VH-VL binders against UPF0598 protein C8orf82 homolog. Designs and how they scored, part 2

Target 1, 218 residues: UPF0598 protein C8orf82 homolog, of Mus musculus (Mouse) (q8ve95)
Amino acid sequence: MWPPSGAVRNLALVLARSQRARTCSGVERVSYTQGQSPEPRTREYFYYVDHQGQLFLDDSKMKNFITCFKDLQFLVTFFSRLRPNHSGRYEASFPFLSLCGRERNFLRCEDRPVVFTHLLASDSESPRLSYCGGGEALAIPFEPARLLPLAANGRLYHPAPERAGGVGLVRSALAFELSACFEYGPSSPTVPSHVHWQGRRIALTMDLAPLLPAAPPP

## First folded at step 12 (VH-VL)

Design w0 (from v2 with light chain S92K)
Fold by ESMFold2, fold request of step 15:
Structure w0 (fold): chain C 218 residues (1-218), chain A 122 residues (1-122), chain B 107 residues (1-107)
Amino acid sequence: as target 1 above (218 residues)
Amino acid sequence: QVQLVQPGAEVKKPGTSVKLSCKASGYTFTSYWMHWVRQAPGQGLEWIGEINPSGGYTNYNQKFKGRATLTVDKSTSTAYMELSSLRSEDTAVYYCAREPGWGYRYYGMDVWGQGTLLTVSS
Amino acid sequence: DIVMTQSPDSLAMSLGERVTLNCKASQSVDTYVSWYQQKPGQSPKLLIYWASKRESGVPDRFSGSGSATDFTLTISSVQAEDVADYHCQQYKDYPLTFGQGTKLEIK
């Protein structure tokens, strides 16, 4: 394989402006107190995951690499217990819930709750994608045929555990690395048709497209 | 320097109430849970309850529900535990202890006061 | 209430020996266990949290292990300053409960 395509770079640049405007306009106000106990024997906490896969308290004033949670045991526990929020509390604002001991941990996200950050064992016959800082403990098989570049937002997606929404975001740095493997047809210069992986030419299935959000109505 | 300062001793008669104080310094008071734990002479540790100073939320050991009341004064960074209807069996050292809280996941009481010895006798 | 049962109740060890203190929960507490050291006349001091994480400033000779119902605190080479009562504590569920303690002495 040879250097990354400039077409992916150009698409990402144009759509990055559109994505940021959409994110800002969709924020809801909701009232909570970190550590609240609305019923006996419960503590409630509220979290946010960004498009880089970094986890924060939802009300953190600064959200960057220095301030994100990094403890491996915490991240693995949090994300391995993640499921849809059916608790009757905060379901609209916090679509996911992680039940950890005495804690009900609500989660909302910039894009997807699963954000793939690293490709593990890329030289092996069975490479894996890890997500949200969990290393091998939060990893799934890499399925190159099911990579989905989405023209509407310029982002790359991959299958994720069903309990966590079924589809995950590939963070931008990893998506840029993988873009070097894409093949574009002459009739589709901005949307790849194939991926080249470990000497194989693989047609992209596009089967994740129905699961991803449409552009917001005007 | 992080400190939890408690008075050294209190003597009370059965049937009365006591309000024990715990003065915190050297850290952001509202970022940590405050626990109360007692230890009868020669005995083990017994958890009384916890309070979140930022919202005033409390959880109590059911053994003390109805007798123990936890409060805080955020302006003075002081936690209080009031125990009513005192009995001789309430004679113990009463500790306050903080738990790293909502921005941290240290599950343990990392700083303890030196304790107040409460003696309940006629 | 989850009962935490420590064993032995007391023991006397020679300097430099390896000691293992046991703590058993009456039901699973996952890894939500902490260990405290209480030297004579002092307040408890946190040693271990999350079953195996050493608190800052705690000597390397202290280590914790276990999950579910069976937990251990190990002191790899006992020192004279380790004379204390040791308490395990679960925080999986309310009320928080402590074991009865293990008293460590040097013989």
Scores: ipSAE 0.364, ipTM 0.724, lowest interface PAE 4.2, mean pLDDT 86
Fold by OpenDDE, fold request of step 15:
Structure w0 (fold): chain C 218 residues (1-218), chain A 122 residues (1-122), chain B 107 residues (1-107)
Amino acid sequence: as target 1 above (218 residues)
Amino acid sequence: QVQLVQPGAEVKKPGTSVKLSCKASGYTFTSYWMHWVRQAPGQGLEWIGEINPSGGYTNYNQKFKGRATLTVDKSTSTAYMELSSLRSEDTAVYYCAREPGWGYRYYGMDVWGQGTLLTVSS
Amino acid sequence: DIVMTQSPDSLAMSLGERVTLNCKASQSVDTYVSWYQQKPGQSPKLLIYWASKRESGVPDRFSGSGSATDFTLTISSVQAEDVADYHCQQYKDYPLTFGQGTKLEIK
């Protein structure tokens, strides 16, 4: 009677690599040349998106409304293809990558690569948040319940496309507009608990909070 | 005025090499890609390769790989294409053409040289 | 390589007629298409980029349309000065490739 060989269930600890939302950390300036072709049949470009959702060349001396990219077709093409950078190149300095035709477009951001700029159709039953100047072509459904005000930095966040990191920044001007709809309770004067939207009182879910870096301890 | 100036014609024997020049003026030479395109008599356009003058980066059509060499002289704002092991089939008008660089995100070759007629004959 | 096929190879039109030139890609090139006009004995001239954007200085009678694999250059009212070869180009992937060209003549 040979004893049954105990099948050691190798518990494959699926190390759930906590996809820590790659923060656009101010990593050291890497050396690059705009339009470099380190490999055949490629062009590499390097971009920066600011907290207003304006897209710049990373090495632009002046980053303002005049120097930002404004072409709608380009912006739509660029941001619709945006994903985390897992290319093995510049991953620390440029945590996002947009593959556009023959181009590798590396992107770093001030906060989030997706920056919501406009609320579209605010009076409609289906309002949408537009981001990065892409108009209606770069827009997602507005979910007021999922707005995340972060007291630590005073910024407002909203769900973004998963491919682009899942969390987007609401630019300050729009955040200010939306803040007029926030309800503050007596117990937490700095963090709203509800939003009033289209005549409804809606509780904020705060479901995005785990995706954001914990505020450095004071 | 923005212009690309090329020599009018070159005559070469089979098996030899030619170096064609393209002198750029009226714009920032290092801010645009330079393309080389040829056109055989009565045929369509054929892309040879491109060079980024700022860093010297090149991409080639594999058809010309090993025979075509693209270079630039920044001091004179001149692009060069060397083609080796010339054949009769290389008889064509060779154009240089600029493409707006990374700052413009304007696609297409917006300025062309007048072309150089290369004749390869025994 | 992405093959660009133009049609027709040649056409003769009367003055004032609408001209339609077609370009088909062997695979999707999104909107990474340009059109060039080449008059006899001259260098190519950029007409259209991004499939539908008209280059500066190009007359309004020229328009580009299409996406993915099928592209069209339209001349709303052909003029005598429009006699030329027209070339489509894709720049989505290397190598850059051109169509074989379409010759436009006036009857």
Scores: ipSAE 0.894, ipTM 0.954, lowest interface PAE 0.6, mean pLDDT 93
Fold by ESMFold2, fold request of step 15:
Structure w0 (fold): chain C 218 residues (1-218), chain A 122 residues (1-122), chain B 107 residues (1-107)
Amino acid sequence: as target 1 above (218 residues)
Amino acid sequence: QVQLVQPGAEVKKPGTSVKLSCKASGYTFTSYWMHWVRQAPGQGLEWIGEINPSGGYTNYNQKFKGRATLTVDKSTSTAYMELSSLRSEDTAVYYCAREPGWGYRYYGMDVWGQGTLLTVSS
Amino acid sequence: DIVMTQSPDSLAMSLGERVTLNCKASQSVDTYVSWYQQKPGQSPKLLIYWASKRESGVPDRFSGSGSATDFTLTISSVQAEDVADYHCQQYKDYPLTFGQGTKLEIK
């Protein structure tokens, strides 16, 4: 009965610490350089969208309203070309890709790549949700029956374009406004069953739930 | 004041090489792409290539790949373009021009140097 | 390579006239087009980027429009200082390419 050598024990501890850190954090730093060109005729850039729908360079040291991208044409171009990242590059860390001319623009997200920020024409028969600072150019029909409150994280979700994963996050300020329209069942005070919208009582379909993990990373 | 300063003229013989300089001032050198563009007498503008001063990444017009080499010296905020195996058809004004990066990738070349006239003749 | 074809090759205008310069791409470049002014003996100067956005310090009389393959630069009221060559340039794909230029003169 011989104990493992010191080198074998050190390797096991290193592996265990590495595996433990990855499972505990869920998010890992990825090595890249903004503007890299891994092959001719390309530029690669790396972006992050937060839970407020604000777009940043992924490596920005400050991420707030002052430092986010605000140019309407850029935001519309970026998000209208968004698709799942199947490029073979950075797929695990950057699940989405926006192909903009010469550029492969990788995107990772705090929650979802589509974050609804405003309800447009709320008093009309056809209100719309706009996302990620795009105003009317990045907007879809509001579907109150398909709002999904997720108890696991306390966030609210809504259908989004299929190319962006089919579901988007309603940012917290808008979710708070909409929560005033929710009706809760007698036996379930933490998850609403209905939404009241423009004089109608509408049952929540919950059909978005399969698209969402129970505990998404921060 | 943002400036890209280039020497006014260079004269070279066919078959030799030249290294043209472009000294940047008045802005953060590593936050902008640097382009090189030439204009032969009486002709239009022709893009040679670009360099990212932060990482040293380059993209070249295929016409010049193998003859043109773009480099930077970050300590002096200077960009260089070396062109080898010179021929008389390389006689042109050579411009450096910056392009905004890091949040400005869809801008054009917003500041140009005055240009260096390269004359290639025996 | 994407070819940018400008028309006309040259024109002469009276002061105050409206001028339209055309640029056609050999394939779609979306809105990835810039326009440059090059006065005689000078380096190019950026006027328009993203097909229609005016660079800072460029007079309001300059405007750009177009998408896909057809682009225009308009000078609403030509001034004497507008005598120059005008170049369009695409940056949708590598290599970056310029049109051959349009020479504007005052009659």
Scores: ipSAE 0.371, ipTM 0.723, lowest interface PAE 4.0, mean pLDDT 86
Fold by OpenDDE, fold request of step 15:
Structure w0 (fold): chain C 218 residues (1-218), chain A 122 residues (1-122), chain B 107 residues (1-107)
Amino acid sequence: as target 1 above (218 residues)
Amino acid sequence: QVQLVQPGAEVKKPGTSVKLSCKASGYTFTSYWMHWVRQAPGQGLEWIGEINPSGGYTNYNQKFKGRATLTVDKSTSTAYMELSSLRSEDTAVYYCAREPGWGYRYYGMDVWGQGTLLTVSS
Amino acid sequence: DIVMTQSPDSLAMSLGERVTLNCKASQSVDTYVSWYQQKPGQSPKLLIYWASKRESGVPDRFSGSGSATDFTLTISSVQAEDVADYHCQQYKDYPLTFGQGTKLEIK
């Protein structure tokens, strides 16, 4: 009677590397030149996205509505190709990269690289969130249940394309508009539990919460 | 007025070198890429290379096998193209042309010099 | 290298006619295409960039269209002053490449 060889099922704990949404870490001043070509057949540029979803050159002295990029085709091209920076270059300072033709466009952000700016077709059955000034071309389905109000910083978040980090910031003006639809329960007066959307009461899932960095301990 | 000024003509012998100049005026020289393009008689346009005057970064068409050297003098806002080991087939009009830099994205070559006719003959 | 092929090589049109010039890329160049006009004895002039954006000062009769591999320059009503060689260019990848050009003449 040969003892049954207990097949130790090596449960390969697939350590789901919690892809911690790469936070736009602190601006260690790195040295670069706009339009540098460290390798043949390349141009490198460096960009910054603010909390309003405006795109700037990183070294712009003034960052305001006048100096931000507004060309729709450029914005669409830029953000549609956005991905985490794994190029081996400037990864700490510029955690995102957009490859546009001959160009390597390094991007850092104030909060998230995707910033939702407008709710499109709000009266329709299929509303969409537009981001970073890309209009209809840079828009995803609006999911009111997946809105994440974060009490720690007072900001509102929504799911974003996975290639761009999976979580996007809702700009303050739009967040304020959406906040009118929030329902607060007696147990948590600071964090809404439900959203009222198109005549329906919808529970907030809070499913994005694990993807956001924990508030620094007080 | 934005302008790129080139010499009218150069005549060289085979095996020698030529250095063509392109003087820029009316704009911030370091904010635009400078391209060099040639056109043989009755032929299409051929891209030679580009230089970023701000940092001196260059990209070349490999067809020229290192014979082309692009440089700039920021103090005079002048771009240069040196072409060595000249051959009869290098006979062409050589143009400098600017491309908007990082301030404006994905533009073409918006300003051209009048071109320099290079004749390579024995 | 990305090859840009223009068609036709030459055409003669009557004044006021619609002109269509084609440019085909050997591989996708997205919208990284420019069009240039070169009048006889002159330098090229930028007409269209980003496949469809008209350069400042270019008459509205000129328009560009296309994406990926197929591009078109259209002159809605050709004028005598439009006699020129027209060149398409890709700038998606190095080396930058031009088409062979299309010669436009007026009958």
Scores: ipSAE 0.893, ipTM 0.953, lowest interface PAE 0.6, mean pLDDT 93

Design w0 (from v2 with light chain S92K)
Fold by ESMFold2, fold request of step 15:
Structure w0 (fold): chain C 218 residues (1-218), chain A 122 residues (1-122), chain B 107 residues (1-107)
Amino acid sequence: as target 1 above (218 residues)
Amino acid sequence: QVQLVQPGAEVKKPGTSVKLSCKASGYTFTSYWMHWVRQAPGQGLEWIGEINPSGGYTNYNQKFKGRATLTVDKSTSTAYMELSSLRSEDTAVYYCAREPGWGYRYYGMDVWGQGTLLTVSS
Amino acid sequence: DIVMTQSPDSLAMSLGERVTLNCKASQSVDTYVSWYQQKPGQSPKLLIYWASKRESGVPDRFSGSGSATDFTLTISSVQAEDVADYHCQQYKDYPLTFGQGTKLEIK
């Protein structure tokens, strides 16, 4: 099931993004200027993170691998200071905020602000997931029992630092690699029920599900 | 080839005002912050303030509250610093300096003007 | 305001010697520190930003280190053209502040 829906997941995400962009253009427009200073002693910048974990200026014309920010020190600084946006400014459009010295850096996301890109030390007893291009400096313990496959969008999630929303997206390429470890039951044909990791058969906890967006109202 | 060009010298009396200019060339003026920094003879560097030419936003050193005003003219790529109520202690070289990285990543002040020597004497 | 205190105030070195310049912040500035070189009669020139990143075109003999409150600029083998004042600067918080400078001379 996973990952044969990979192209469908990517298309659904593209369609959802297009639908959300059209809705925003037709109803409400968020206005800002990069580098604005609406109050003393502050600079404000606006950023976007995609489903691959790539960081861009929010108003960048082109958002692809060539144009994303790649400087390790910047990425580590940015994501290590990421917190929910409780500033009273732009909270609806930019749910996260990174305070980097004088800068108030607002972040909105295609999916989640934390996107896991690599599994580090996969053969050890202490494997780790790294996120958002930060390598070992942005890494957390891998918890296979807490992987959450989500049938509605075909994506895979994992625990992330609480300060960054508690749940992170597993990048599609990494999710495909991990999909070889999943086991499906008869009552779960669209999502796995267990993960096989280093010779162990582990039941998936599902404990991350409440942290993701609520089901649509009936 | 990035350049910041400033007039060489100004002489003023205490209690008057001065408006110093800094003409930028060789880069997109509105994509970078402009800083103003002064240096009294034989002394260290003192930050006066900064301006974002794109939106006109400013931040000032509180020491200069109400006396320093930073402005830009985007059509001529020129930054200005006006200092009012001049005192003899304002005698210094005044530099303009560019901040690279479009302001969202601080890479230091990488290009400086040659400075304007302001002399304030009784 | 965050006070940046440099030491020593001045020093005289022989060619080829290793030089260490110190800068201490009155509170943590993380790694938000830059270093500038100012030769006599010239404007400041950026050497180091983010505490340890070398600006393009700056010779490899210059290096920066430190975090939080204690920062160092090192010249591994001083040359005649290194005669200058050296300033550290924090950009963690407003106002931006510079150290008082260290004057380097050749004996």
Scores: ipSAE 0.274, ipTM 0.696, lowest interface PAE 5.3, mean pLDDT 85
Fold by OpenDDE, look of step 12:
Structure w0 (fold): chain C 218 residues (1-218), chain A 122 residues (1-122), chain B 107 residues (1-107)
Amino acid sequence: as target 1 above (218 residues)
Amino acid sequence: QVQLVQPGAEVKKPGTSVKLSCKASGYTFTSYWMHWVRQAPGQGLEWIGEINPSGGYTNYNQKFKGRATLTVDKSTSTAYMELSSLRSEDTAVYYCAREPGWGYRYYGMDVWGQGTLLTVSS
Amino acid sequence: DIVMTQSPDSLAMSLGERVTLNCKASQSVDTYVSWYQQKPGQSPKLLIYWASKRESGVPDRFSGSGSATDFTLTISSVQAEDVADYHCQQYKDYPLTFGQGTKLEIK
């Protein structure tokens, strides 16, 4: 009577590596040269996006409205091609990459690479959120229920294209405007539970919360 | 005024080398890519290569790989193209041209030198 | 290498006529195309970049259009001063490549 060899089903726990949305953590100053060609047939450039959604060269001495990129075609081209940086180069310092023709454009950000700047009144039944100065060309449907106010940093977030990290920052001026629509309950005076939009009371889903880094413990 | 100045003409024998110069003025030399393009008589334009004067980074058309060498002198804002093992087929007008690049504006070659006629003859 | 093919090779037009020059890429170059004008005995001059953007100082009669593989330079009303060779260029990938050129003459 040969004892049944218990086939230990090695449950390969496919650790679903929760692709935590790569935060623009200001890691260590890396050395680079704008326009470097580390390999043949390649140009590399390095960019920075601030909390206002303005795009700069990373090494710009002055980062203000005058020095930011404003060309619509350029911004649209740049941000429409934005993706997480998995190039094996500068991934920690520049967590995003935009491939534009023969150029690799490495991007770091202050908070999120997608920064919503304007609510666009489209002739359509649904408003759209424009981001990073791209106007109508860089816009997504506005989802008021999915707004995420984060008490830890006082910032407002909205869903963004998955290719660009899935979560975008709402710039402060726009966040302030949208905050007028928030409903606060007596039990939670710091975090809204609902948003009033177009005459409707809408519960906030808070579904983006797991995608944001937990506030450092106080 | 932004300008690229090249010598008018060079005459060389087959098998020799030539070093062409392109002097830049009126702009920040290190902020633009410098291209070299040639045009044989009655023919179209042919890209040779590019150099970033800031870091000295180069890209070449493989057709000229091993024969063309691009360099710059930052102190004089001068770009150079050396072409070795000259052949009769290398007879052409050689142009230098600047490109702003993505760091400023995504652009074509917006300023050209007047060109240098290289004649390769026995 | 990406091959740029221009058509026609040459054309003669009357003053005031609309001129259309074509450039076809062997593969998609998105909108990374420039057009140059080269007058006889002169260096090329940039006319259009990014397929449709006019360079500063270029007359409004010049326009560029197209995407992917097919591109067009249009002169809405040809002038005597427009006699030149016209070159398209792709800058999507290395090596950079030009078309063979189109010669424009006035009848």
Scores: ipSAE 0.889, ipTM 0.951, lowest interface PAE 0.6, mean pLDDT 93

Design w3
Fold by OpenDDE, look of step 12:
Structure w3 (fold): chain C 218 residues (1-218), chain A 123 residues (1-123), chain B 107 residues (1-107)
Amino acid sequence: as target 1 above (218 residues)
Amino acid sequence: QVQLVQPGAEVKKPGTSVKLSCKASGYTFTSYWMHWVRQAPGQGLEWIGEINPSGGYTNYNQKFKGRATLTVDKSTSTAYMELSSLRSEDTAVYYCAREPGWSGYRYYGMDVWGQGTLLTVSS
Amino acid sequence: DIVMTQSPDSLAMSLGERVTLNCKASQSVDTYVSWYQQKPGQSPKLLIYWASKRESGVPDRFSGSGSATDFTLTISSVQAEDVADYHCQQYKDYPLTFGQGTKLEIK
């Protein structure tokens, strides 16, 4: 009576690599030159997006409305091609990459690479959130239920394209406007539970919360 | 005024080398790519290569690889193209041209051209 | 290499006529196309960049259109001063390449 060979079920622990939304906190100052060509047939450029959704050259001395990129075609081209940086170059300092023709455009951000700036067609049945100055060309459906107010930093977030990290920042001015629609309960005076949108009371799902870094403990 | 100034003409023998100059003025020399383009008589434009004056980075058309060398002198805001092993087929007008690469405007095109240098390669 | 093919090679038009110049890429170049005007004995001048953006100082009669492989430069009403060679260029990939050019003449 030969004992049954116990089939060791190799539980392949599918390590669900929790795709933690890559935070923009590039810590280390890296050395680079704008327009460098470390390999033949390529150009590398380095960019920065602020909390207002303005795009700058990273090494710009002044970062303001005058010095930001405003060309709609460029912004649309740039942000429509934005993805997490897995190039093996500058991944820690520039966590996002936009490939534009012969150019590698490395991007770091103050908070999120996608910054929602305007609510388009707010009175329509299908309002859209525009981001990074791209107007209608860089816009996604507005999902009021999925707004995430974060008490830790006082900022508001909304779903963004998955290719761009899945979570976008709502700039302060727009966040302020949207905050007028928030309902606060007596049990949680600092975090809204519902949003009033187009005559409907909608519960906030808070589904984006796991995608944001936990606030550093006080 | 933004301008690129080139010498008018050069005459060389086959097998020799030539170094063409392009003097830039009226703008920040290190904030633009410099291109070199040639045009044979009655022919279209042919791209030779580009240089970033800030870091000295270069890209070349493989057709000219090993024969063309692009350099810059930042102190004089002058770009240079050296072409070696000259042939009769190298007879052309050679242009330098500026491209706004990182000046705050992503401008995809050569917006300022030199007047060109006629290179004649003859025995 | 990406090959840019212009058509026609030459054309003669009457003053005030609409002119259409074509440029075809051997593969997709998205919108990374520029157009240049070169008058006789002069250097090329940038007319259009990003396939459809007009350079500063270029008259409104010039317009660019197209994407991927097919591009067009249009002159809505040709003027005597428009006599020139016109060149398209791609800057999608290295090496940068130009079309063979189109010669525009006035009848």
Scores: ipSAE 0.888, ipTM 0.952, lowest interface PAE 0.6, mean pLDDT 93
Fold by ESMFold2, look of step 14:
Structure w3 (fold): chain C 218 residues (1-218), chain A 123 residues (1-123), chain B 107 residues (1-107)
Amino acid sequence: as target 1 above (218 residues)
Amino acid sequence: QVQLVQPGAEVKKPGTSVKLSCKASGYTFTSYWMHWVRQAPGQGLEWIGEINPSGGYTNYNQKFKGRATLTVDKSTSTAYMELSSLRSEDTAVYYCAREPGWSGYRYYGMDVWGQGTLLTVSS
Amino acid sequence: DIVMTQSPDSLAMSLGERVTLNCKASQSVDTYVSWYQQKPGQSPKLLIYWASKRESGVPDRFSGSGSATDFTLTISSVQAEDVADYHCQQYKDYPLTFGQGTKLEIK
């Protein structure tokens, strides 16, 4: 019981159903068929989110056969119902599940399921970061002191909802903009110590570092 | 101090409509889904529907589709449930309850409930 | 619609006893179950989500377990303040549905 704006999703699912069943690409293979029905009145679909915060059907990410999902209502519904996958099905390969009516929508990620794409200005409140194309409907307060630059992969992280492991990825274009606000020490030119924000010099806490896994999830 | 505040009671005649309010405070209104649930006297809980306050997206229990309408006013952090064509079996306590959305900190249940509005439908 | 059936309908226990409340789904709901406590004259309060995760501020004497169709709420040592109705609720499939409730009393 997807929202009325599901026409783009329905077209993508029709195209996915016309594809022959195949092993997913990547380091770890998993077998599934888009739209499969392991139980009566239940359908299962498989999705992937990239490091840009773009949502794809999982079996189209390698070949770029279709565009990513861009419909706002669909994205808000998908990510608003996202939770850790405790269904007993595909948990190792798809750590997250978006439950929409009788559809189980499994999600796996290049890095994190939350990818911050925009900094939203507001006249009446502090700036917010939006993620995964959801605009104001998928946004949280920006916390500049808690930005975490990770030297090992050159990526930037920020607090995210607890159900996503507490940390989200800042997509590269936004990270580049924010990096202009970093201050580096004289004896540490590659590791920033502070961020300058709205006329204030704020020490980076680095408190998110323990939440990052040693390797990205499949 | 997270709160959902509802009026205590409403009395209506059959065939009329009611619009129940639920005012939220102490949290970011757009980060949580708002649910409506009712409880007839001596009976269990029945889910009516949900609304995402940021985008206005709604899902309804099919039993109430066409009679129930969920809306929000983001500027006042207030959710509304309108129920039309009232009948005596609509007599119940009507609760609003929030559920964390993806953009919030918690997601996995209706973590804060209003005190409920007792709706009595009788001639 | 998924029917959530609770048992027993009511139960009277002595202080300090272990209480087990059951909830059965008419079809698999995986682990997408929550439990609510509703004291007399009050609104429900969330105790457990994801079948087994305790909500913040809930005493550790409350625990949940189960998957698929069979779910249990356990109170390890019942206190006087635990007098309430207890509701299970599934959120795997629409419409969201609640069990009819179990009334817990102290003798």
Scores: ipSAE 0.000, ipTM 0.460, lowest interface PAE 15.1, mean pLDDT 81

